Miniprotein binders against q9fmw8. Designs and how they scored, part 6

Target 1, 279 residues: q9fmw8
Amino acid sequence: AEGLSPVAGGIVALGKFDALHIGHRELAIQAARIGTPYLLSFVGLAEVLGWKPRAPIVAKCDRKRVLSSWASYCGNIAPVEFEIEFASVRHLNPQQFVEKLSRELRVCGVVAGENYRFGYRASGDASELVRLCKDFGISAYIINSVMDKNQVSVNTEEEDSKSKERGQVSSTRVRHALAAGDVRYVTELLGRPHRVISRTRTQDLTSKRGRISLQTSSLLNLPPGNGVYKACSLIVGDKHPISCKVIVDTSNLYIETEEERFHNSDESQEFQLLGIEFG

## First folded at step 23 (miniprotein)

Design z2
Fold by OpenDDE base, fold request of step 25:
Structure z2 (fold): chain B 279 residues (1-279), chain A 81 residues (1-81)
Amino acid sequence: as target 1 above (279 residues)
Amino acid sequence: RPSLRELVERYKELAEELRKLAKETGDELLKRAAELISEAIQLLLQAYEIDGTDWEILDLVMQAEELLDEAMRLIEKAVKT
């Protein structure tokens, strides 16, 4: 028996879920109003393009935590992420992709943003998605883009008509704000503090002087730009957050805690995950 | 695998070499090849920066590749002439 897909009977949110920003949360909220919410994510684009993978905004291991935090917005149901290899769908025309959603994945419906483009050469838009979903007997819901309220109205009247930037919240805006070190603006775009995850050796956490040094190479996602961040929190395992100051340079992160003795209780693990929230 | 940055820098260097050679020889094919490479670079940069779906990003890369292929055809034609 070909097993039911993990999203069978569910409502899938369609989008590029890199940052898991407030716009992505709105897609999940709308999916949860209609049925069981799922996020449909494509993976392996860098491999398809032959490019070096870029660091993600959200660490892969931290995505489930972020989605679980959305349960309160989604009728007490945490959205589940389902991943598809982009290489397997890159060649599908819009009709073939909707056919895959309906017949193979057996979804009951889809949710997408008004600017959603899909299928080979991005030939499908939100209107085609609605049409095709109707033809295949599945529901389609198009939502308005979540607008960025902090967009300084730079009236650059330049009619460069091709810029898809309409002032919506985007993963690109999150990347730019992170690079600029504007962690407050990042928090507004994400609807939560940005969390950097480090895979560090347990021995490096036992520093006697409330100072932890992490190599940038140990980071599982994007840090903010070089600078001094005074309002941070350090998270070690399931412990309560500890207030800290973080200094970011090109090679290292330096964490200064008020607590002198970071007793790492779990000396049994060679490697631990360290979280740093930037407030 | 090259980074996008490394690819873009290599293509910028190639475009500059072709512009120089076109100026020295008066070869319009080399000039046009350098223009196409420059257009391809802009598409690759856009593909990196756009808040788009994977299909939109791939489409921009495919358009850049089409321009690069045409530039290479023009270079080959210029060398055979």
Scores: ipSAE 0.749, ipTM 0.885, lowest interface PAE 0.5, mean pLDDT 89
Fold by ESMFold2, fold request of step 25:
Structure z2 (fold): chain B 279 residues (1-279), chain A 81 residues (1-81)
Amino acid sequence: as target 1 above (279 residues)
Amino acid sequence: RPSLRELVERYKELAEELRKLAKETGDELLKRAAELISEAIQLLLQAYEIDGTDWEILDLVMQAEELLDEAMRLIEKAVKT
């Protein structure tokens, strides 16, 4: 009665899509050149580890907006994200995972990066993905890494390096650039300005002497490091961005603007989503 | 559920206590347990920083858990005397 998965017949990008950076975008672009593009994301890693989750790079509620912005690169079709609970796949060996892609999900093809690892104990690599996909009738494409122009590793080609780092764009570089407050570099890595989402009490949207004060605990994703950011934009609903200055410290985020329009709104909702773009 | 930072701090404190007790008692099992816990901490920190799949992150954590399990077994042996 059920018959088909949501990704059946599609081309699925494989990876960890936490940042949705330009390397992730390249996987989606290549998938779109082959067929209907999907991103296969895992959720629930922190639960599997028994850890408190850390702030995501991209707020969950903001992911669809980011993916929609990729439509112009993907033949005017925004890639669709399909989520799988990591607990349901964590113990599959590489062959079992590819079997799931073929028989359960009915995927037509996959794209993955050069350094892709999968399956139990991370025992599968990109070469094994290609081999297994062939056995199960799935097309597989290994996509070259997108290089970070600002930090390039020196490769001696001695083949004795343990590091897979060749200066490619990565979520780790995004996190480090955010922590350093280097929002221009973050923009380069992401291919877009970094947007922080706050779940904000409606009463806190009224400006007091041109300042909105938010607690860091109200943020749904990772802010840049402590500092002063002068060229920011405040996004309230579908309205035009409002120019602002943002001051980030350990416990608080202060938004300074000369616009006072938003203090006049009266909403029936106690909370609203507020967007803050850095850069 | 603890954050990774909280977990690492707890293990650092345990390793320090074990090193102190090992010096006071001359107990080699406690010394070895402290070394294993310190190695596990490094694997957990690597799992936090790695740019890799959820499987890669889980594998590093599993390696850390194997070292912690061995350390706990050594502590149990030491205390049974």
Scores: ipSAE 0.782, ipTM 0.893, lowest interface PAE 0.5, mean pLDDT 88
Fold by OpenDDE base, fold request of step 25:
Structure z2 (fold): chain B 279 residues (1-279), chain A 81 residues (1-81)
Amino acid sequence: as target 1 above (279 residues)
Amino acid sequence: RPSLRELVERYKELAEELRKLAKETGDELLKRAAELISEAIQLLLQAYEIDGTDWEILDLVMQAEELLDEAMRLIEKAVKT
């Protein structure tokens, strides 16, 4: 018996869930209004393209925490993420993809944004998604894009009609704001402080005089641009956040805490995860 | 594997070499090939920056590859004439 799909009977939000920004949260909220919310994520695009993978905005190990924080918006149900290898679906036409959702994955419905494009050569749009879902007997709900309230109307007079950017919240905007070091704007786009995760050897966590140095190569996700961040929090394991200052350069992050002695309680682990929240 | 940036820079260099050669020879096929490579570069850059679905990104890359293939056909034709 082919095992029941993990999303069977659920409502799947369709999108590219890189940043898990407030627009992605709205997809999950709408899915939770209709049924059990899931996120359908595609993985392996960089491998399909033969490109070097980008650093993710959200660390893979931190995604579950972010989704759990959305439970309060989703009727006290944390949306579950289901990952599909993009290589397995890249060739599907719009009809074949909706057929996969209905017959193989056995979803009860889908939620997507108004600008959603899918299937081989991106030939399906939101209207085609609604039509095909109806034909396959599953619900479809299309939501309006969540607009960025902090968008300075740069009157770029160049109506380059090709820019699909209508001022919506996007993972691209989050990347640009991170690169600019505008962690406050990042917080608005994400609906939460940005958290950088480092995988560090326990032996390297010896704070000399309340100062921790992390290599950028130890980071599991994208840091903000080079600069000095005064309103940060350090999270070690499940401990309470410690107020800190963070200096970001090209090669290292320098964390300065007010507490002189960071007693790493779990000396038994060779590697620890450090979280840095940027406020 | 080359980064997208390294790939784009190599295609920019190729397009500039072809433009130079087209200007020196008066070969309109080489000129058109350089134009197609430049258009392909723009699609690759767009694929890198767009907040699109994986299908939209892949479609932009496939369109860029189609332009590059046509550019290569024009270059091959120009060398055989």
Scores: ipSAE 0.748, ipTM 0.884, lowest interface PAE 0.5, mean pLDDT 89
Fold by ESMFold2, fold request of step 25:
Structure z2 (fold): chain B 279 residues (1-279), chain A 81 residues (1-81)
Amino acid sequence: as target 1 above (279 residues)
Amino acid sequence: RPSLRELVERYKELAEELRKLAKETGDELLKRAAELISEAIQLLLQAYEIDGTDWEILDLVMQAEELLDEAMRLIEKAVKT
């Protein structure tokens, strides 16, 4: 395109920003130290693969709230997420992708993690990113991995000292911690309480016996594993959070509160978004 | 569109059927096809679990598809023999 892209002149964080965990936040922090921070996200991978989409870690509708919460780490400027359809870039080799960054998107810098891979058949690595960016007049910064304070390498997993696990924060660790129901650990990996969003019929927000029953199929993102979670918060519309207990099973999610009636704006909307924080 | 879990289950069932038929007939092409499908399943499971970019995930899936395409060619050959 000839027009000014939304990320022109900015510092773009590169990666897969599915969890928006503290490692992703570190990329945004480093981008903000250099210039105007953006996250360059790809969407539509499931369509490219021909698969049913997996439940995301962060609900799409909740991503802006999460990024806004990073403003205090980013010099009081929240990073902005720019989404590109993966289908439009999946075929580009590493040089063609960096050319797109330079000539179409007009970014002035990028930040990426040490293990970043890009381009057709994942043929480019972090070293190639740096070399190509130099050729196209883009600054490139490779950022060290953020370490997971709670899950360092256990000695039983290593066979010699050279093979020590570094214990990096990752989306895979977030997914596994969620599946295990370890929401305290999830909070540490994310740097925030995990928020699950439900698309809920407005009529179903009237609690019965102080209990809201939701089906797991109504959730827009990944819940924690089956269990009882006693220190949760319920967010209904723009009201203050309500303390609750949440029971998760395979097919249902039950929310127990002391408040029996929820007042959202008396909108004619058939469905509304309900937030559940596990902290 | 199937989920990855549904795809993997279908391929596991196919691989088991091919192994059974290969044992019954002694057909080495069907045995090889089952091995290729099992390897493709491992690549698909890896694609599901890796902490990597969309390009990395797609590359693993493309590798799995190459093995599945080869397995189908072997099955076709075995049937026509």
Scores: ipSAE 0.783, ipTM 0.898, lowest interface PAE 0.5, mean pLDDT 87
Fold by ESMFold2, look of step 24:
Structure z2 (fold): chain B 279 residues (1-279), chain A 81 residues (1-81)
Amino acid sequence: as target 1 above (279 residues)
Amino acid sequence: RPSLRELVERYKELAEELRKLAKETGDELLKRAAELISEAIQLLLQAYEIDGTDWEILDLVMQAEELLDEAMRLIEKAVKT
């Protein structure tokens, strides 16, 4: 009916979907097993804090491509991402937030990780989410953390304090692996090659002596650390990927390929988006 | 609008100046203010590194801001006396 939210009747995955890593993908998979899958994302945290935003792990313009790639895991229904400004919910206590899910957004179910925290002062946890959802007629499902398969599982007496980070996939691990230049490990954590997006001047797409030179300031998301990456792909528009070597330093990103000149079907544009896949 | 690194650097400088002045004057209020600012810095760095929800990050920042507000009150009290 008129006035229904975009997520009405759906199953929303709750979390911080900055990396869209395999742990995030698992939440979407579980939501899809229950009903129509959505991701409920918050935006504008840096504005609330009064800070300069940090570079995102996934470029905003690239998120839909990543989510579409999850369709094969989600019964051929890619999850839809809905964004809410954090400023509009930052002050809600846990009950008020679940009330918003039920009455305003009209969600019929939620999926969240076992470590999920929400509401003012992070006062709500997964147990409170389940209890409140029951009170408001929403089904709630708590999902175990996804573990890093490069870890040997141990039951150690020294388990407390940092035990929930032992072996679990996390956005912090993605950021650290990127900074270390470990793009193979990043691929394992993300379930896909890391793609860096640049907003590039059309004039810069013409190769000079077999090299395209980009400023790191033109990147829309986090590059890997300084280094040389030999097994990369360059994506220009809707063309097939072009094999390339990428050199990353503090100020510049250099792309080496055999194609010295790129055709642009719309040369009238001053800028266009360039994708660089690492791995 | 400042980056977190810029904010932390400014607070580190303030804490160091307060420690120097507290040592020179024996002023316990300035010493306590420097300790509170150092604790706030740790909370801000934690907020930047945590793998948590926006609410968790905001809560850490709010805790840091409470310590910074108390530190400023102590500094104001020290200069009035």
Scores: ipSAE 0.770, ipTM 0.889, lowest interface PAE 0.6, mean pLDDT 87

Design z2
Fold by OpenDDE base, look of step 23:
Structure z2 (fold): chain B 279 residues (1-279), chain A 81 residues (1-81)
Amino acid sequence: as target 1 above (279 residues)
Amino acid sequence: RPSLRELVERYKELAEELRKLAKETGDELLKRAAELISEAIQLLLQAYEIDGTDWEILDLVMQAEELLDEAMRLIEKAVKT
């Protein structure tokens, strides 16, 4: 028996869920109003393009935590992420993609943004999605873009013409704000503090004089740009957050705490996950 | 596999070399090839920066590849004449 798709009977939000920003949360909220919410994520684009993968905004291991935090917005149901290899769908025309949603994945509905483009050569738009979903007996809901309230109208004449940027919250804006070190603006775009995750050896977590040093190569997601961040929290395993200052340079993160000794409670583990929240 | 940045820098270097050579030789094919590479670079940068779906990103990359292929055909023609 070919097992039912994990999203069968559900409502799938369609988008590129890199940052899991407030716009992505709104897609999940709308999906949850109609049925069981899922996020449909495509993976493997970098492999398709032959590019080196870029650091994700959200660490892969931290995505479930972020989605769980959305349960309160989604009728006490945490959205579940379903991943599809982009290589398997890259060639599908708009009709073939909706057919896959209906017949293979057996979704009951879709939610997408007003600017959503899909199918081979991005030939399908939101109107075509609604039309095709109707033809296949699937509900389709198009939502307005969540606008960035902090959009300084930089009337830079050159950027406006080619960029589909209309001032919506975007993963690109999150990346730019992170690169600029504007962690406050990042928090507004995400609807939560940005969390960096490090995979560190337990032996390297020895705080000398309340200072921890992490290599940038140990990071599982994108840090903010080089600078000094005074209002941070350190999360070691399931322990309560510890107030800290973080210095970011090109090679290392330096964490300064008032606590002299991080007792690694789990000395049995060779590797631990360390979280840093930038507030 | 190269990063997009590394790829873009290599294509910038190639476009600059072709512009120099076109200026020195007066070869209009090399000049046009350098223009196409420059357009392809802009599409690749847009593909990296756009908040688009994977299909939109792939479409921009495919357009860039089409321009690069045409540039390479022009270079090959210029070397054979």
Scores: ipSAE 0.770, ipTM 0.892, lowest interface PAE 0.5, mean pLDDT 89
Fold by OpenDDE base, fold request of step 25:
Structure z2 (fold): chain B 279 residues (1-279), chain A 81 residues (1-81)
Amino acid sequence: as target 1 above (279 residues)
Amino acid sequence: RPSLRELVERYKELAEELRKLAKETGDELLKRAAELISEAIQLLLQAYEIDGTDWEILDLVMQAEELLDEAMRLIEKAVKT
């Protein structure tokens, strides 16, 4: 018996959910208005392309926390993420992809942005998605792009006619703002402070005089650019956030806490996850 | 696996070498191959920067690969003549 798909009977939001920004949240909100909200994410693109994987904006282990924080926007239901290997769908034409959604995944509906492109050679658009969903008896909802309110008028002249960027909130904008060290602008685009996760050995968590040093290689997601960040919070396990200052360089993060005594309470674990919120 | 940056840098070097050789020999096939590689580089950079779906990114890469394959055919033809 082919088991029921984890998204069966649900409404799937379609998009590239790298940053989990406010535009992605709006897709989840619309899905939650119609039914049980899911995010459909594709994984393994870097492997398909033969490229080195990029550092994600959101750490994989932190995605569930971010989605849980959206429950208040989604009728007290946290959207669940369902991952599909992109290699398994890369060759599907638009019709075959919608057929997979209907017959294999058994979704009741889809939500996508107005600029959504899908299927082999990106041959399907939002209008084709609506048409095909109707043919397969699936509800389709297209939403307007969430506009970035902090558009400094980047001169409209480099409307390079190929840029789909109309000033919407995007993961690209989040990456650029992070690289610039503009953590306030990142917070606005994300609708939450950016959190960096480090996987550190418990033995390496030597706070000498309230200072922790983390190697950049221990990070599970993208840090902000090199600089000094004065308004940060350190999160260790399920403990209350500790106010800290963070210095980012090319090789290390230096965390300066106001509290001298960082007692590692859980000496039993070989590895700990540290969260650093930038806000 | 190379990073996209490493790949783009190698293709830029190759395109410049082909442009130089085309200028020295007067070979229009090598000149056209260098042009196609330069166009492919722009598509690869676009694929890296766009806030697009995985299909949009893959489509840009496939277009770049088609141009690179044609450039290689032109180089092979130029070496055999």
Scores: ipSAE 0.749, ipTM 0.884, lowest interface PAE 0.5, mean pLDDT 89
Fold by ESMFold2, fold request of step 25:
Structure z2 (fold): chain B 279 residues (1-279), chain A 81 residues (1-81)
Amino acid sequence: as target 1 above (279 residues)
Amino acid sequence: RPSLRELVERYKELAEELRKLAKETGDELLKRAAELISEAIQLLLQAYEIDGTDWEILDLVMQAEELLDEAMRLIEKAVKT
């Protein structure tokens, strides 16, 4: 009937989709094996906590590009992200949340990881999700954790094993690898090069010396740690990617290229979005 | 709105001041308040680092807030003495 939610009849992946890493991708893949895949994302946690937001791992404006890249894994249908304000669900107990999934959102099934926690005071676990979904007539599938089998650095393996169960891909590992400047390891955890988005003034894109200087405050998501990154790509609008070197310091990000011809294609805009891919 | 780093820094300073005053006066309420604030800081740092859902993060923050509320009550009681 008319008025159904955007995810009605779909299979929603549950989790915290901050990094959109290969573990998150696996949830989408498994949802796609069952039906129409969706990601159910919460927004507004910082507002609930009363804190200044931390820089996101994936820029908000870049999330659709990442999800589109998963289409080949998901039967050529990119998973669709559906966002819910966390404030609207933060007080729901586990049963109330599953009731919302079943009766309000009308989902057909859910997929979640082994360590999934939900509901007020995080009182529900994966086992309770399965039980409650059965009670409300929706399918629930618990998906094994994706193991980090890339062992490009022996020290990286040992460091991760000390903090949590050894071998699981996680957003915490992504953040730590970014902070360390290990962009190759970040690429393996994400299944794609890390892309930083900068909102820059159009006038700053016209430097004839082949150097763009950006303030860190113009970045829309988390850059890698301070350092020099030689194998980067600059994406300006819909143009072909430009090879570049990127220098990251505390206050600034410098983009250097031998191609000195930069153009934005929309001159009506004072600001332009730049994509910077690391590795 | 403050960042977590700013909040943690403020609470660390308060806890250190309370520990110093508790040592100077022997006041057990101030000593306990400092301990509670230090525990709350650890919960806040854990909330920042965990690989968990928004519910898990909020629960850790709520636990930290409960400890901070109790620490403030102990400080208030010590001041009235």
Scores: ipSAE 0.788, ipTM 0.900, lowest interface PAE 0.5, mean pLDDT 87

